# Ledger of designs, part 69: VHH binders against o26223

Target 1, 191 residues: o26223
Amino acid sequence: MKLLWTSQHIKVTVHIDGKVSKMDVLEAIKTRRSIRKYQDREVPEELIDKILDAAMCGPSAVDERPWHFIVVRNREMLEKIPEVHPYGAMVKDAPVAIIVCCDSSLEKIPGFWVQDCSIASQNILLAAHSLGLGAVWTGVYPLEDRVEGIRRLFSIPEHVIPFSVIPLGYPAENPGTRDLFDPDRIHLEKW

## First folded at step 22 (VHH)

Design AB60
Fold by ESMFold2, fold request of step 23:
Structure AB60 (fold): chain B 191 residues (1-191), chain A 124 residues (1-124)
Amino acid sequence: as target 1 above (191 residues)
Amino acid sequence: QVQLQESGGGLVQPGGSLRLSCAASGFTFSRYDMSWVRQAPGEGREWVSWISYGGKDTFYADSVKGRFTIARDNVKNTLYLLMDSLKSDDTAVYYCARDLFDLYAEDSSPFDYWGQGTQVTVSS
């Protein structure tokens, strides 16, 4: 008997810092959910390094890579986020947060940094999920109160724009997967 | 305990104006985004307007843009809805709601606390 192995599940095996990720890329994309409850457990620096490495792998407009990342572990700073970010009050017990920023001095084509930082932010969510962590993208830009508040709290320079705050940790909840496929959103050849 | 109390509703003629107020207590009002939500007879709840915790950002449903103005007074812990050019379609119970607005929300219902509502009736 000759069996032709045809896999419709592609597992992405990546080598970062000597470790191998076990989650298929399509599975990661389909099963990632916003996680707002975390275990009282530290996240190793090595996992944060892997997540930020993945964040920087995203494409950007003309390869401008305008992103910067602030890693926040200090409990006092994390607990102040709700003072300037109402959504952060629901996730203030995260062990760590990543602030995704745009350095406008790195823009090569004005106005595309939002797409660039969105790509980096989504890669953070997927990488965290693939490593067994949960995360949530809390929005900052373009809300003026949030941008000003986060910039002030973290001493972010005027030419740097805070885009998102992403708390993360080992999950203490499981919202389950969603079936969101909608064929009416698909248009063949024309609208 | 979080408490939201709406007032200022009533009967008004089409084209008229009305100001709704919502008194907030039991929480630090200036740290929360707020919304007005309305429910017409026999219908589900419809979001009307949103204002950021500091008041710098506002959003409106298309049905009320240019006619309604959301405002807040963080000293008096009060949310307002200034309604001009009222139409019969604006007849509803109006609720003040504390809004945990998330730009990339995966939830369908971001409101965690609601007031009792105030009736607005637009009729000749």
Scores: ipSAE 0.584, ipTM 0.830, lowest interface PAE 1.4, mean pLDDT 88
Fold by OpenDDE, last read:
Structure AB60 (fold): chain B 191 residues (1-191), chain A 124 residues (1-124)
Amino acid sequence: as target 1 above (191 residues)
Amino acid sequence: QVQLQESGGGLVQPGGSLRLSCAASGFTFSRYDMSWVRQAPGEGREWVSWISYGGKDTFYADSVKGRFTIARDNVKNTLYLLMDSLKSDDTAVYYCARDLFDLYAEDSSPFDYWGQGTQVTVSS
């Protein structure tokens, strides 16, 4: 599916706690929460395009960019994901999911693809949040059952490794924010 | 209704072995990850072992690694815990739990259903 990238600067209004604000990067990071409940509302393709653009902007080892993305909107497929991904129960309720994959043929240095796909996955979460969507990272790799299940379900080639499944939608919950700062985790100069 | 029923607990000497079973019903067992959790007297719940829905992936707490083996039979809807080289500190009530394995959980427990537990006592 060739995503038609329309360069339309869509002013995305994010409603956080009933307030409409433009979210900066630190705000996105600090206020992001896993969202597992979604409204019965479609996500515009333009937002998915922006999210995928963000997903591809992260660094990768030696710039290998091994990531691929499967955008899933088909209801039947969304409903089948929980069958091979137990933690993916909320996927059936989402209007769309992104499956982050690694093409091992693109990997230049072995093992770094996990970092690359993690960065991509996190960028998806942050971008989604900044656009007023809710999302959650559901881990696939390195669980063999989940990897094989997702591979089989989506006919993913053997050299391509499913990494994460990320359902997306307009939030139907507000978990609030967390203060996760821990000064005991900070060491100056040495441990 | 989801039901989990543990069995196989008992009194055993240090160095002995036990096999715990958990009978599952009321849900499609083969589609859910499962865990064993234990609670010693006066202590909190401790995760012991986890197994994926297909049985290909397993994890163990460091305290039981190399001694315990988690397994499942999806045809029989049964979860197992093989416990070898038992120690006194393994004494606890052992619970079977349906595990969502939420690696990125922020506000929920990874377990949604528990059995009643089975007592394991390791004593000379």
Scores: ipSAE 0.631, ipTM 0.841, lowest interface PAE 0.7, mean pLDDT 90
Fold by ESMFold2, last read:
Structure AB60 (fold): chain B 191 residues (1-191), chain A 124 residues (1-124)
Amino acid sequence: as target 1 above (191 residues)
Amino acid sequence: QVQLQESGGGLVQPGGSLRLSCAASGFTFSRYDMSWVRQAPGEGREWVSWISYGGKDTFYADSVKGRFTIARDNVKNTLYLLMDSLKSDDTAVYYCARDLFDLYAEDSSPFDYWGQGTQVTVSS
């Protein structure tokens, strides 16, 4: 008797074995794809909390943890993002977006925040994928027009640097996986 | 509906200069990044230069860096390529393209609309 629980009473199924379904980490890394089409379906706040918890689990330079996250669900705000972020056009169709930012006042080692926020951004993508969501990392930093546009739109202070905009939702496409392993990129002992 | 029309090509001697223009219509030009792409005879298309929607960010292929300048006029809805110190290797059809520049692309083509191209020929 396998049932999946949902808020939809007329089509309620609940999983009764008690185990939390988990995707193997190597499977998640190899199967994650950029998803730009989403179902008209709300993403529960609980899932966003899990994704941001995962984002903050990444290592950072000298444990500086310079990241901040803006969670955007407001339709008017999501629809304005393409005005300042051309590649972010699919964001208007997403139920939610996460803006990854660096608070430069938290830097302990100057300039390593880019690596720190990249780690957090990738963790968001992997965590979303493991929870059955699709996401895409759209680049903001270091493009000056995008940085200033996003900062202006979300009232981000000057010492805070918007790094990426990550729309996410239940996927409405499946691009499939790719086999990208290239042994010529591997160098034994030296270059 | 989206239309891109290049002009300004022609014959020039090595070391000469040209200015290419691309007139844009059918979309809000100032909301899109733009690129120039070229295709030499018998070759594939080669990306040349890119400019952000507000004009504050530019990138150039190594083959043209220091010789070419990309610019845009968001009032006139026009993209430009200022080409100086032209070489025989610059001979190509030059295309204006609307660029969905993707820092983390997993797809092979970032351009959704192209112009018809303008011929640039550099010969003595």
Scores: ipSAE 0.493, ipTM 0.801, lowest interface PAE 2.0, mean pLDDT 88
Fold by OpenDDE, look of step 22:
Structure AB60 (fold): chain B 191 residues (1-191), chain A 124 residues (1-124)
Amino acid sequence: as target 1 above (191 residues)
Amino acid sequence: QVQLQESGGGLVQPGGSLRLSCAASGFTFSRYDMSWVRQAPGEGREWVSWISYGGKDTFYADSVKGRFTIARDNVKNTLYLLMDSLKSDDTAVYYCARDLFDLYAEDSSPFDYWGQGTQVTVSS
């Protein structure tokens, strides 16, 4: 059984056996959309591993790699996330979520962890999409309520900062693609 | 049914102060970020201030920063906007809005519910 995900002219074939057709990086970037509706279908661990591998392949300031990842599959925990993340309602419907965190003790240069974790988060989104999954970046940091909420919920140490919550699943929606290219945002040589 | 009802508007002189209130009902108020939005005559809606569901995080438009304070009482299901040092340019209908601010969303409206608004007029 093959699941076909069509975004514009791009067809992603997802095999039930875990084999997924690959898309090139530009296609992944251009066709990726936030997905907030998921099928009642489990995400294989192999796919999560690939996503996490991708998440760790991004650059970081002076190669500090401050990121940690909490993989959440427990239904009860997924259902609790919306209680501390008002815009994480879709998390309760996802079969899995990844919480991207920063271990501040790993920081070599202060403040760049935000960029590092952002890169990791984006790579998660892109990887998920390339694998025929849907995901959405729900921001946690720098909102104190959300940071503290997630921290408490998952017993995250004080020196570790939850950054984002990314629910993942097989898409149950197709929002289409957007053309966001804006030449007015491009400046040649100078502003 | 989600309901938002603003109050506290009125006529005030420049430099004066007002406190707006928004009574929320029909939803779990404490689980939603909230915003104030205003609309001046002939103008579009302008975001004014935002507060997180727990009240620990607040943001303000530059136009009101340092003058306005957003607050909430989750026990009373009430959102507040304390407006100090009011200016003529602050004249507008002020709306309480339930925030649907999904960070990094591509296609979501920032707000899903609005009150009827309360008129604030700053005039000498």
Scores: ipSAE 0.353, ipTM 0.720, lowest interface PAE 1.2, mean pLDDT 89
Fold by ESMFold2, fold request of step 23:
Structure AB60 (fold): chain B 191 residues (1-191), chain A 124 residues (1-124)
Amino acid sequence: as target 1 above (191 residues)
Amino acid sequence: QVQLQESGGGLVQPGGSLRLSCAASGFTFSRYDMSWVRQAPGEGREWVSWISYGGKDTFYADSVKGRFTIARDNVKNTLYLLMDSLKSDDTAVYYCARDLFDLYAEDSSPFDYWGQGTQVTVSS
């Protein structure tokens, strides 16, 4: 007997600026890289809307959908992020950033919001990639200094928890793809 | 311009204590996460501990948990490592490093500036 890995390509077709765009979803997942260098080029509001629409399509615990998003385009605000997020200093030149937050008043099952916001954050990365943009997930939660700093900087209320800061833009680098498949991480029936 | 200078190393007996300091200059110290990294004779470098820029978050390697305490003084621009219950396996050169730690970094080096190191030797 032989065990076979079978995959199915899932294709998503969307309209972008009057054009039909297509990217195989497995291709998007396998080729997405963290992008930290961006062209000096504005990202159209329409693309941000599409990215956030995709972010909200993720599953969540009992469909609680606890996420909120802050879109930051103001240059003065973007330049302040390094004051409260040391890694953000390397990406302060992004034309736009999205802050993924949990509204704890929307939690239906306590403690699953981290998974929920992680799914939304990853969807942002994949959607940006499919639209020709590059992005990187910079971590905020659960680091207390970063959570407090981002909350203060963006006037985020106490019941809302900033989870991630995702700068994005048209890429000015190509770090290449990685071959990370490791069969030794796969266990059949038991550990 | 960025400078990191470790001090406080020396010879200590097993079970003893030692306090390392790292003086920082040439940058806004309070805006950066910091780490201690050590290198034993003939070994590669081993990350020891990390502290967030405001001091609220700390992480430790399993080998030092419960024995070492990382701290910082953002007024004096100084990073500390309090080392208790020292063992011979703690013998190493200890470096402070400015840490660009990112929780989800795929391809970045976490340390962009290093000190020259201070020797800690644990023996009878």
Scores: ipSAE 0.568, ipTM 0.828, lowest interface PAE 1.6, mean pLDDT 88
Fold by ESMFold2, last read:
Structure AB60 (fold): chain B 191 residues (1-191), chain A 124 residues (1-124)
Amino acid sequence: as target 1 above (191 residues)
Amino acid sequence: QVQLQESGGGLVQPGGSLRLSCAASGFTFSRYDMSWVRQAPGEGREWVSWISYGGKDTFYADSVKGRFTIARDNVKNTLYLLMDSLKSDDTAVYYCARDLFDLYAEDSSPFDYWGQGTQVTVSS
């Protein structure tokens, strides 16, 4: 049984739920919306693995890759997030949340970790969308109360900085697309 | 059931000072970020200041930076706005608001509950 599973992982790409993800990347970027309502449906660990794989594909300053991820599925822990995160009502209703953190001991160039973790966080949102999930990036850093509260709740050590909390699940809402292109933000050759 | 009640407004001369209070009830005050918002006659509402639920983070509109101080007392469930060096442009109704500020909100109003407001008038 173990040999079969190893061979399956090496030789065969497994389709999720009988569907192949074929969304054009520009379409995914333009259609992703913040989703705050979720179905009462568990998200398989396999999908979380794919999302975190995508998160770690982002570039980082001098390839420092300072990110760590906490996957939260425990109902009691999810229900406590609102105590330290005021918008947390939707997080308690999510089947899973991902906390994006910076391990400051991995920084090679001080002060670039915010960009690094922002890239990872956006990749989580896009990957979730491409897999038929909805997610939202809720802010933690740089708000001191939120950083301290999340650190305390999840026993995060002082050299690790919680950056964002991203609840996700199968969407129970459709807020529609937006047309946000603004040519006045484009400057040719100089400001 | 959520209630926010502002007080402390009044008439003051330019350069003067005033302290506004907002009494909160019907919710766990210490779990929510709070804002002051003002509305001058014939104008839309203008965000003034914000304070995090524990009081460690504050933000101010450029128009009031260095003159106004937001504070909260989570034991007394009260939000404050200390206003110094008042100008005629500060004349407005001041509202206390519960703020669902999310750093990356896309299309929602940040305020879910408001008070009735307290009038501040800066006049010579």
Scores: ipSAE 0.545, ipTM 0.820, lowest interface PAE 1.7, mean pLDDT 88

